# Designs tried in a protein design chat: VH-VL binders against Protein FAN (NSMAF). Part 5

Target 1, 98 residues: Protein FAN (NSMAF), of Homo sapiens (Human) (q92636r189to286)
Amino acid sequence: NISEKLHMECKAEMVTPLVTNPGHVCITDTNLYFQPLNGYPKPVVQITLQDVRRIYKRRHGLMPLGLEVFCTEDDLCSDIYLKFYEPQDRDDLYFYIA

## First folded at step 1 (VH-VL)

Design p4 (framework fv_pimurutamab)
Fold by ESMFold2-Fast, scan of step 1:
Structure p4 (fold): chain C 98 residues (1-98), chain A 121 residues (1-121), chain B 107 residues (1-107)
Amino acid sequence: as target 1 above (98 residues)
Amino acid sequence: EVQLVESGGGLVQPGGSLRLSCAASGFTFSSYGVHWVRQAPGKGLEWLGVIYSGGSTDYGNEFTSRFTISRDNAKNSLYLQMNSLRAEDTAVYYCARDLGYDFWSGYFDYWGQGTMVTVSS
Amino acid sequence: EIVLTQSPATLSLSPGERATLSCRASQSVSSYIHWYQQKPGQAPRLLIKDASNRATGIPARFSGSGSGTDFTLTISSLEPEDFAVYYCQQYSNWPLTFGGGTKVEIK
């Protein structure tokens, strides 16, 4: 049994080619999680931090609110694009992933 | 020992305002999301809203215009500002900690004992 | 919002009997159902998380099962301290919602 320590939680949107899904993002010492809300049909997303290969800060429109996370070629890890409501939340999450 | 202690409840006239507090101890308050849940006398539990560690909030649909949740991490305190109170708001108000292990599970591992708010003339 | 319907509203049983409590969701909640016990004058206590995982300190006589829309809480042999109100709660979609509760009372 591996315990995790929560570092932060905040609101975010998961951006996909067809839709943007509002939800919540949580980062622990080992994992990044995204839980959708408002009738979103997709399951929760889990990314083990050891599987993160690249992270890019993106602009969403004119605001520094985007974060793109790229994983290994493992089928258990998927790439995600997150849009934050506050620039500081995006920067804090980036800090914990490093 | 993890503890949550609510205060600020009492008798309020319809149309009045009231601010509830929840004092946290025994854990790193700033790292956890915390919720408000209410229960009218003899009735079931009703989720009111949450404030996350980052300060963002979500509310139940019927509460967004009259209720505001805030926190002060330096004081290990959670607050609920209640405005335009109605008889239907008469309830015990609980604060509850989200475990913080994984926020998608959304379960309440520790609850305060509650504070009673009575809205009556 | 997701509506949770608990049945029966009241369950009258004797100590030593098995209790079976139902919780039905208006749409799929996967396994994101939690169960709470509330005794008179007390705050609720977490019993079961994620449909089937007992919380710390909860006796083995309590078990949960189900997925999708149909969930069950089972108490294999009622003890005197088990006569209480039980609530289910979902965390699949916002807002968080609770069922109306099932009162387990002494026959």
Scores: ipSAE 0.006, ipTM 0.636, lowest interface PAE 9.9, mean pLDDT 82

Design p5 (framework fv_pimurutamab)
Fold by ESMFold2-Fast, scan of step 1:
Structure p5 (fold): chain C 98 residues (1-98), chain A 125 residues (1-125), chain B 107 residues (1-107)
Amino acid sequence: as target 1 above (98 residues)
Amino acid sequence: EVQLVESGGGLVQPGGSLRLSCAASGFTFSSYGVHWVRQAPGKGLEWLGVIYSGGSTDYGNEFTSRFTISRDNAKNSLYLQMNSLRAEDTAVYYCAREGSYDLDWYSGTDAFDIWGQGTMVTVSS
Amino acid sequence: EIVLTQSPATLSLSPGERATLSCRASQSVSSYIHWYQQKPGQAPRLLIKDASNRATGIPARFSGSGSGTDFTLTISSLEPEDFAVYYCQQYSNWPLTFGGGTKVEIK
C-alpha cells in the first residue's frame, strides 16, 4: 500500500501447536503482516491494527521472546503467537502495536 | 538522491581481519533492512547476510562464524566485520537495501531495490 | 538450501530479438523470486519483483512469469543496453540464494 508507512521489520517465528514457522514480521501504521518463508498452512497473515483487542508479552522458554496478539471475535481475525530471536525486536514491535 | 556507498576494501593477508562500511543517504536508514552480497571475480552473486531495522541478523550458512553485521542508525551506516579471511573470500562486496515498495506487503519484503557500487576485498599473501 | 538453476548459461542474440531466460528452483518457492540485471563493472539492478511485478523505472519490454519451481524472464525486443548478466533470487527459504546467472551477449 502506497499510503502505509513501514515502522519495523524483522525475522520471527509464528508458533502453532504443531510447528513453528520461520518468516518475516512487518508492522506499518495500520497493519501487522507475517510472511512465512515456507510450509505454513495459511498463506499470509494480515491483521489490521484496529482489530487488535489485546497484546501480551510472553516468555518462550526462559527468554522474553514471545508476543501473543488477540484479535476481535470475528471469523476473519485469528489470534497469533510470535517468537522473536532477540528481546529488543519483540519490545520494538510491542511499542508500535500497543 | 537515494544511495549506498561501500568503503574499507583492500588487500589483506590470509588469516587477517577487515571491516567494511556502507554509508546510506537520501532515505530514512533506520526504517530499512540492509543486506551484504558478495561476488568473486568472474562469478555470480552470493548472499552473505542481513540486519533488520530492529537490529537482529541472519547469515548464509558459510558466514555465521567468521562474519558479523552491525549498524549505527545515528551515523546512517552499515558494517561488515570479517575475520579469519581466506583466499576464497576475495570478492566485490555490495550492500543493498530491502523494503521500498508501492506494492501490497504480500508481494515481497526482500527485493534489493538500491545497491552500492561495491568495494573490492583481495585476500592474498 | 534452495538451489536456483538458470539456463542457458549464455544466450547469444542480436538487438531486436526476443530473449527468454529460465530459472528453476530445487523446491517450490511459490512466487517468491526476484530478478536482477548486472552490467560489467556495475552493481546489480532490480528488474522484477515477486516473479512478475516490474520494478520502478524498468522498461515495459521486461516481463517475468512463473510460479512454484519454474520461472521465466522475457525481454521482448533486446536493446543494446540489455546485454548483461541476469540473476534470479529466492526469498522463500533461508538462506537467501541466487541463481548462477545467464549472460546475454551480442551475437
Scores: ipSAE 0.000, ipTM 0.586, lowest interface PAE 14.3, mean pLDDT 81

Design p6 (framework fv_pimurutamab)
Fold by ESMFold2-Fast, scan of step 1:
Structure p6 (fold): chain C 98 residues (1-98), chain A 120 residues (1-120), chain B 107 residues (1-107)
Amino acid sequence: as target 1 above (98 residues)
Amino acid sequence: EVQLVESGGGLVQPGGSLRLSCAASGFTFSSYGVHWVRQAPGKGLEWLGVIWSGGSTDYGNEFTSRFTISRDNAKNSLYLQMNSLRAEDTAVYYCARVDYEWLSGPFDYWGQGTMVTVSS
Amino acid sequence: EIVLTQSPATLSLSPGERATLSCRASQSIGTYIHWYQQKPGQAPRLLIKYASERATGIPARFSGSGSGTDFTLTISSLEPEDFAVYYCQQYDSWPYTFGGGTKVEIK
């Protein structure tokens, strides 16, 4: 009867060494989700917040737009790098994870 | 309980501007992404754009320069500013909420729609 | 943009008959599709989400199936209230797009 509570949604890009794909990031009280667009091979990324071991704010160019999320190595979750369009969105998401 | 109510539609001359409103009630408005979808008389549904809970917006390619979506969470309201209106913009305009389970979720609640007629 | 083609445009059937509605995508979209029902003068109503999951309050006679490019909405036995227009919608890529609709009308 209890559903996951949504805290935030915004657009972002998931950055990999070879490609950057636009999408949406969503954070709830328990999980972080990334929904890729434009036929990206990973249709959804889901990270349980309690499995996040480190989180780093990064600069992308001259702007504080980057966020790296590192998961535990023994979990099925993957590390991700997100690039936001606005510093406030990056900071708000950091608040909910940290 | 969940309700979305559109208003602001009416008759507008070509080249004119119009601002539509959508009043939300029965849920925590600030936690949901909300969309605008239009339907021309006798035609199908056309997705116009969205404003996510964080305030970012995305639009259908045809709408990026003429239409602007905004929200006021304190007033539980969604807005669509329409500029440089054309006869082909004549349609019923719906606001709709996305299911919050996923960002890609379906439109689980819709307003009743408001009619915009662009004619001389 | 991804184009969704619904067929037939109009399906004329009698109450009690089975309705099979098709939605075809111009490129593969996995299972990233939702279905809506719309009656004249009314807003659309969510029927099926994520290709095959029935929405809350939707009768068991409605079912969805398919993946990739071909999707089907089935109504196992039409009730009078089921005569309406049905739309598919993809959310694989922006802009989100709807099919042109299939009108299910009484014969």
Scores: ipSAE 0.014, ipTM 0.641, lowest interface PAE 7.7, mean pLDDT 82

Design p7 (framework fv_pimurutamab)
Fold by ESMFold2-Fast, scan of step 1:
Structure p7 (fold): chain C 98 residues (1-98), chain A 121 residues (1-121), chain B 107 residues (1-107)
Amino acid sequence: as target 1 above (98 residues)
Amino acid sequence: EVQLVESGGGLVQPGGSLRLSCAASGFTFSSYGVHWVRQAPGKGLEWLGVIWSGGSTDYGNEFTSRFTISRDNAKNSLYLQMNSLRAEDTAVYYCARTSDEYLFGEYFDYWGQGTMVTVSS
Amino acid sequence: EIVLTQSPATLSLSPGERATLSCRASQSIGTYIHWYQQKPGQAPRLLIKYASERATGIPARFSGSGSGTDFTLTISSLEPEDFAVYYCQQYDSWPYTFGGGTKVEIK
């Protein structure tokens, strides 16, 4: 079959109200993936790019490291907040998803 | 039919350098992270490092200054550049594929046959 | 880093006997443990993933169990091809680590 084309990968943290999960983020031509490190269970977050409604660059503290991704009202797609370690990684991901 | 084939091993003197190669076939090489794992004679497995599908690398604590992992997706090849070799680096070096496409893998689903590097005293 | 301790170091058994191999983690790792088989002169191959899931092509005589810190690999009835070294491996936390291995040898 047909392989997805990888555009970018980097390390990031997924921010939730209770906990921040370090992990690995990848973006392809069709999907955004986040795989958390450490934890039970260890779910992989997959967002089909077609389900993304809005995306916002955010400051995390004093640094331009945040990215909020808002999905459709689909039951299988959840909004996420990613915090990057490098501003350029955040901007590169925004480029591929927007 | 997934295959990984290492090459480039041999005898090298202490302080020398060596480059290992791993040729991949039977899968979309560019979409997987690939690892180097070594095994000293009569000893267990030791994870050395990985290069992820997008090109970022991570290494075990003691390997960052002397070892460099790279890849060439057009040639379906993985490389390990080894510098300032010591007797303690004598081992069989394996390349291995991560368990998940595009993501962090948690285990190694396919391994090469290994290539022996011997660093003389 | 998480340390994995395998016991016994060597298990001497005859074909047809049951083999029970232990792997203990220095801290809780849920079910993020994987088992490999290595025959002399060969590369390791994946046997069991996530503590209890057999890898593709692995015979039913191999089974894994455990959660938290204590894990077991069981071979219900040893075949001649099963005499090998077995390693456990975790990636609950960075970095990847392996146990020291258990050698299953013929009595």
Scores: ipSAE 0.014, ipTM 0.680, lowest interface PAE 7.3, mean pLDDT 84

Design p8 (framework fv_pimurutamab)
Fold by ESMFold2-Fast, scan of step 1:
Structure p8 (fold): chain C 98 residues (1-98), chain A 122 residues (1-122), chain B 107 residues (1-107)
Amino acid sequence: as target 1 above (98 residues)
Amino acid sequence: EVQLVESGGGLVQPGGSLRLSCAASGFTFSSYGVHWVRQAPGKGLEWLGVIWSGGSTDYGNEFTSRFTISRDNAKNSLYLQMNSLRAEDTAVYYCARDLEYSSSWYDAFDIWGQGTMVTVSS
Amino acid sequence: EIVLTQSPATLSLSPGERATLSCRASQSIGTYIHWYQQKPGQAPRLLIKYASERATGIPARFSGSGSGTDFTLTISSLEPEDFAVYYCQQYDSWPYTFGGGTKVEIK
């Protein structure tokens, strides 16, 4: 949406109990989006920033690459776990959400 | 009031399977990562794996193929499914809560259960 | 994996004495280390986090120090309840590992 201001975009993986999905994360002044890579049978994930309740930084493997985002208990918003390729990208995204 | 309680331990034969449970109370279980740690009789502590609040898991190298960690947030419960058990798996199994993060790095195990004993013997 | 070596394996002291426990990492781990206390028949208890910060409720006689590969847990004056096994744990790299433990026992 053109009325949204894009603050950041980077590569990341969305981690689930069954599979890790590579894709792109972008954050605007109102929403967080995760777009799976082309060819993956997963829809775009959209989280309204007003629905985010908690954010926790996590280690993944050898590096501080993980970020868990907790939403309201409303059925329209689901918690996600993102694994970044660069620690700075994880910290930058945290800055815009927190 | 904040506590973790393990259950499901017992005597199993080599090659058998066993599922351990860990019941959480007194805190918002869904907000925390939770770990499994074991201790063989008279020996030290060994980290087995973790399930993060988002549901993803990480394991110690040797446990990936035989052990599976899962959680049920609606029941405030953590599980460890153990398959193809060996005599070397005899230990007290603890579940432990990951400390609430205030930094970008992994925190400590701040709340531990009492442990449940698993004995693998014929 | 990162190996943590704790020394001595057993430390025999009397109440009132200073205890100094060592933990050495096979590779540099910065300050990414925690210490736990385990009393007989009990689960471990978080004692020191992030190399030097005392956990909630831990008495001031306990202190931690070190960085890189060499870490120390110090108990300035042993009390009867301090005779226990102490473990260090690194969280710098996967898999997380514990040291073999140091048993602090009465002489």
Scores: ipSAE 0.000, ipTM 0.559, lowest interface PAE 15.7, mean pLDDT 81

Design p9 (framework fv_pimurutamab)
Fold by ESMFold2-Fast, scan of step 1:
Structure p9 (fold): chain C 98 residues (1-98), chain A 121 residues (1-121), chain B 107 residues (1-107)
Amino acid sequence: as target 1 above (98 residues)
Amino acid sequence: EVQLVESGGGLVQPGGSLRLSCAASGFTFSSYGVHWVRQAPGKGLEWLGVIWSGGSTDYGNEFTSRFTISRDNAKNSLYLQMNSLRAEDTAVYYCARGKDYDILTGYFDYWGQGTMVTVSS
Amino acid sequence: EIVLTQSPATLSLSPGERATLSCRASQSIGTYIHWYQQKPGQAPRLLIKYASERATGIPARFSGSGSGTDFTLTISSLEPEDFAVYYCQQYDSWPYTFGGGTKVEIK
């Protein structure tokens, strides 16, 4: 039933004000996904690429590892903040969307 | 069309080092996470680790200090550097491709034929 | 880590018989489990994904079921090519782990 093509997949952390959640980031030709690796069933974070309004490269501990993704004002779309383990993973995702 | 071919296995003495290779063809290698799984003679499968499309890695706890996974996307190749080898590392080593559409990379849809590593004095 | 216990270790049956293989997890893993088949001298082959979905090209005689901690792989009528070792694998949490395997052999 899915006709999406996978562009890349890597591990990352989803950053919140109090905690970080380790997981996997997948990007296809139509969607950005984040799946937590927490040992519990959790809702997948899904952002349709057409809903992305802005993306910003950020630093964490002086390293170029952060990425903020802002989507439309739709209540179903949530902004996310991702911290990558490798600068190249962050940059590949950024330039694919931008 | 999709193929994974391991090489580099052989006989090595305890405490020695060995580097395994896995050559990929028939798919866009750079877009996939790829895994190493081993199997000791007459025993079951053991997940060793993964390298994601961007180069970040995850390992099983017992392998973190002795084994390193790397990749070369220009050569469509995956590598496993094995150091401080022990007799219990004797196994067939498989490379395997992660699935290509689901969010959680939990299964392996294509496997290589495996390469045998024997650690013996 | 999550431990997967497969039973029986060996299942001796004749062609045409039904095979039922069990996999039990040390903690609840929802349906985050896959099954593989391995023949002597060959790499494993994906059989069932997500507890119950057959992989591409897998015959209808193979089926999977279960959720939580108890999972079953069923072969409704064994063909000669089905005598092999079967492994379950969980992907609920890190590290990914496999069961010890069930060998289905000719009686």
Scores: ipSAE 0.012, ipTM 0.629, lowest interface PAE 8.4, mean pLDDT 81

Design t10 (framework fv_tixagevimab)
Fold by ESMFold2-Fast, scan of step 1:
Structure t10 (fold): chain C 98 residues (1-98), chain A 122 residues (1-122), chain B 109 residues (1-109)
Amino acid sequence: as target 1 above (98 residues)
Amino acid sequence: QMQLVQSGPEVKKPGTSVKVSCKASGFTFTDSAVQWVRQARGQRLEWIGWIVVGSGYTNYAQKFQERVTITRDMSTSTAYMELSSLRSEDTAVYYCAAEGLDWYSGDYFDYWGQGTMVTVSS
Amino acid sequence: EIVLTQSPGTLSLSPGERATLSCRASQSVSSDYLAWYQQKPGQAPRLLIYDASSRATGIPDRFSGSGSGTDFTLTISRLEPEDFAVYYCQQYDSSPLYTFGQGTKVEIK
């Protein structure tokens, strides 16, 4: 039996070229999750922390709110860009993954 | 544009400690990770460690983890690298480096300080 | 722990010639996490290329990077006098274990 412990949860937006999708970010011992708000036609995004290759802090406008997560080149792992509402939430998540 | 300015050269005895400073000029120091790298005369570059300025999170190369401490002071936009228990083999130029103003990851080094010569001799 | 080996150790050329520098990794470097730096005597290194092929801001277009996996190349299409320097490759696939190659010196013939 594999247990998974939540370390952090916060509000964020997933940024795509066409649309920004509001939702929740959760990070556990093993995975990063993004859950879109109800009614959005996108599934939950799951990234295994071992698959994270690179992580960049990015400015969104003038604010230090952006985070890009790059995965392995496996077909099952998707790169993601997250925009946080608070700089501390972004930094806490980066700190935990990096 | 970020620019990094380091403290001046140091001459130290074996067994002592040295603390090198790296002052950033630019408006996005808090969005940076500051790297420390050294180069002995005629040798390759050797990575020491880095600090995420916003959080204070550090990571060190295994070779240095027992002797190095990296810190920062956000009010002065300055990062510090302190190396203890100095040996003659620690004689090198020490560089701080950071990724650019809009992006950082700790992966590659966009901006470099001018270097600080540390000489360890008895 | 990826070991980077650069070749040749020294490349003797004249201004106007093409320089081709090699960097080989002991293991595959994922997602082209490889950078190239230029260092002149008495100076700090300068970033030229990141992500194997992306030119850094302010770097002239005569510099180009290529390659993937274990075999990477830095090409200077037409050497200018200011290009005579030592060049280093760096991998960042292994975090926190960043490693550099031993360098290739490009010198005047």
Scores: ipSAE 0.007, ipTM 0.566, lowest interface PAE 10.2, mean pLDDT 80

Design t6 (framework fv_tixagevimab)
Fold by ESMFold2-Fast, scan of step 1:
Structure t6 (fold): chain C 98 residues (1-98), chain A 123 residues (1-123), chain B 109 residues (1-109)
Amino acid sequence: as target 1 above (98 residues)
Amino acid sequence: QMQLVQSGPEVKKPGTSVKVSCKASGFTFTDSAVQWVRQARGQRLEWIGWIVVGSGYTNYAQKFQERVTITRDMSTSTAYMELSSLRSEDTAVYYCAAHEGDYLFGESYFDYWGQGTMVTVSS
Amino acid sequence: EIVLTQSPGTLSLSPGERATLSCRASQSVSSDYLAWYQQKPGQAPRLLIYDASSRATGIPDRFSGSGSGTDFTLTISRLEPEDFAVYYCQQYDSSPLYTFGQGTKVEIK
C-alpha cells in the first residue's frame, strides 16, 4: 500500500522445527514481511505490527542471530522465528519492531 | 551423496602454522555449521571450535583460542582451520564435521565427517 | 562448560551380548541435545544417535539411546562383530561449548 513506508530490508532465514527457509525480510511502519526465495513452496508471511505481542532476541551458542516474534492468538497471525546472517541486521529489525 | 573432503597430510616444524581445508559437497553449505575436532594417537576426541557458515561466527575452545582461526569460503563451499605456533603436542588427526539445519533450536549434532588430516609436528 | 563423564572406560563382551554405556553430564543438558558416535581404529567417528534417543539414518535398530537431564545411556541390544569400537557422547546445548566424553571402548573378551 502507498501509505506504507519501507524502513529496512535484509536477508534472513525463517526457521521452523522441520525446515529452514531462506528469504528476505522487510519491515515497514505498519507490517513485517518475509518473502521466501523462489523455488521454496511457502507463501509470503505478513504480520501487522499491531498484532505483535512479544519479541525476543535469541542466541545460538551465544551468537546474536535469532529473533522470535509472537503474535496475538487469532488465526490471522502466526509466530515466526528468524535467523539472520549478521547480528546488526537482527538488532536493526528489533529496533523497528520494538 | 553428502560428503566432506579434507586436505592431505602435513609435516611441520615447531613454531610454524598449518591450515587444513574441508570441502563440502551434496548439501547446502550456507545452512550448515562446521566443527573441528582433533585426536592424538590413542587419545580421546578433543573439540577445537566451530563456525556457523552463513554468518561466519565462530566459537573456540579456551585451550585453542589464542592460536586457532576457523574460516569459510562460501564460493568454494570450503571451511578452514588454521593453527599457529605449532608444538609437538599438536601432532594429531584433525577432523571437520558438519550438519545442515537449524542451529537456533539445538540441532547442532554432526552427521557428516571428513576423512581426517594427519598433522605431524617434529623438529 | 558441561563436562561429560562416560562409564565404564572399557567393556569386554562377546558377540550376542547386550552392551549398556553411560554418559553423565556435570549440568543438565537442555532439550536432550546429546549425541552418540562410534569410532573404529583409523576411521572418523560415525553418528549413531542424536537428541538422546533418535537413531541416525542407516543405523541398525539394535542401537538405542535413552535418558534426559544429566544421565544418558546407549544400549546395543545384541552385539555384532562390527560393533566392537570406541563410543563417544557429545552435548550440543546452545549455551555451553560442544564437549565430548572420554569414550568407552567395547572390546571382544
Scores: ipSAE 0.000, ipTM 0.528, lowest interface PAE 16.9, mean pLDDT 79

Design t7 (framework fv_tixagevimab)
Fold by ESMFold2-Fast, scan of step 1:
Structure t7 (fold): chain C 98 residues (1-98), chain A 122 residues (1-122), chain B 109 residues (1-109)
Amino acid sequence: as target 1 above (98 residues)
Amino acid sequence: QMQLVQSGPEVKKPGTSVKVSCKASGFTFTDSAVQWVRQARGQRLEWIGWIVVGSGYTNYAQKFQERVTITRDMSTSTAYMELSSLRSEDTAVYYCAARDYSEWLSPYFDYWGQGTMVTVSS
Amino acid sequence: EIVLTQSPGTLSLSPGERATLSCRASQSVSSDYLAWYQQKPGQAPRLLIYDASSRATGIPDRFSGSGSGTDFTLTISRLEPEDFAVYYCQQYDSSPLYTFGQGTKVEIK
């Protein structure tokens, strides 16, 4: 999107109960994106920031690397759990969403 | 197309700092990220860090975290890399490179400056 | 940190011959986040290939990239005199350290 202002971009893993998916996370002034590290074509997860209802910092293992994002119960918005490689990246992303 | 022009060569004494500039022209600077890479004579390319121009967000390689600061001035379309506590092993050509937001999820170096030779000697 | 090892160190071939350059990663590079650059003496690197196989704008068809996981190759199908250069691979899968290989010199006989 041409009008979106990019605030931050970093690597992260999307955590599910059965598997973790490495990828890139990007946050703009309007959206949060997660692109899995897969071949093309692959779906990008997009969350409109206005649809975010709760956000929680989590520990992954013993490190402060986790972030859970909860959306509205809209069918077009899915909850996501991200595990970062660096604590600072997790905290920076939290700051832009919260 | 974006073009990057870097500042001229520097000769510095050990223990001092150097600040290299990278001036962008073209219509994508505000929607870009600028990366810095160096190369010592006869050696491999070494990644230093990058900055998202719009927000000012930076990320640095661990080797350089305590000595490097990357900034930008949007009014002059210029990015800067400042390296402090210089040592002889910092002697290298320093390059800036940029990418557009259209490639934000696949970072690679598509627009390059001409390089700035930094020599650290007593 | 992902370490990239390029081989051979020097490749000596005649114009018109095929060049095949190898880049091996110490661990898997996800999503083919690997690029190839050409560098001539006194010049900045030039992007040739990104995402392992996508040719950059303005790069001749004789250059192609392939591979996945830990083994990647750059192929120049028919060497031209202007292809005398050092070639570097780079991975951008591992942050905070994006790493480059040590380079392969292509020498035209």
Scores: ipSAE 0.007, ipTM 0.602, lowest interface PAE 10.1, mean pLDDT 80

Design t8 (framework fv_tixagevimab)
Fold by ESMFold2-Fast, scan of step 1:
Structure t8 (fold): chain C 98 residues (1-98), chain A 126 residues (1-126), chain B 109 residues (1-109)
Amino acid sequence: as target 1 above (98 residues)
Amino acid sequence: QMQLVQSGPEVKKPGTSVKVSCKASGFTFTDSAVQWVRQARGQRLEWIGWIVVGSGYTNYAQKFQERVTITRDMSTSTAYMELSSLRSEDTAVYYCAADRGYDYVWGSYEPYFDYWGQGTMVTVSS
Amino acid sequence: EIVLTQSPGTLSLSPGERATLSCRASQSVSSDYLAWYQQKPGQAPRLLIYDASSRATGIPDRFSGSGSGTDFTLTISRLEPEDFAVYYCQQYDSSPLYTFGQGTKVEIK
C-alpha cells in the first residue's frame, strides 16, 4: 500500500534449494516486500511484519549475507530465505524487522 | 570429522610480530570459516577475528584491527593469524576454531564453532 | 556491539547438585544466536549448546540451554565430577563481531 513509509530498499536474491531469484527487497512500517528482477515468473512476495515469527542471520556463498524469515502458520504467509550482496544491507534489514 | 592442529609455542620480544598457524585435516576445510580467539592467564576468552576460507573474507575486532592479519593457504589447508607490534599484554594462549561448514541444502553456514585447535602459547617478554 | 555478562562469577556446588548459570546480553540476541562452551584448565573450549537450546553432538542430556532475547540460562542437572570447569557464553548475532561473556567457574564445594 502507497500510504506505507519506506524505511529501506536494496538488492537481494531470494534463495530456494534449487534456484535463486535476483530482485529488490523493501521494508516499510508494516510490510516486507521482495520484487523479482528481469521478468522472472515469480510473484512479488509480501510479508506483513506482524506475521514474522523468527528471523535468522546466516552465511551464504561463504560470506555473512543470508537472512531467513519465518512466518506464522498462516495460509497467506510463506517463509523466505534472502541472500544479500553486501553484509551491511543484510544487517540493516534485520534491524528493521527485529 | 575436522581436526585443527596449531603451531608450537612462541617466545617473542616486544615490538616484533608473531605468526600462528592452524592446519585443518579433512576435505571440508574450504567450506568452513575459522575464528581466532585468545586467552591471557586467568582471563576471559577474547575474540580477535575470523576468515571465510573459500572467499578469503575477513573481519577483525576493532581492538586488533590495526595489528592483526588473518590469512589462509588452501593448498595446505592452513589458516594463519599474524599479530604485529607485540606488547607484554599480548602474552596469551591463541586458539583457532572452525564452524560446521557449508550446508548445501540451504546454501548457508551455521555460525557457531565446534572444532577447536589445541592452542598456541605466545609469550612476549624482553 | 553486544556485551555479555555472566553470573555468578563462581558457583560452588557438590556432585549431584543442580547448576544454573546466567548470561545476560546488553541488547537483544534476536535469532537466539547464543552458544555455551565448557573449558577445563589447559584445554581448548568445548561446545555444549548452540542456538540457545540445541545440544551439540556427544553432549550428555544433563546439559540444557534456555532463554531468548537478553536472558539466557545454562542448566546442568545433577553435576558429575567432570563437570567442574569454567563455562562461557558467546553470541554470534552481531555478525561478524562475535563476543564472549567473562565466564562462570563451577567449582567443587
Scores: ipSAE 0.005, ipTM 0.570, lowest interface PAE 11.8, mean pLDDT 80

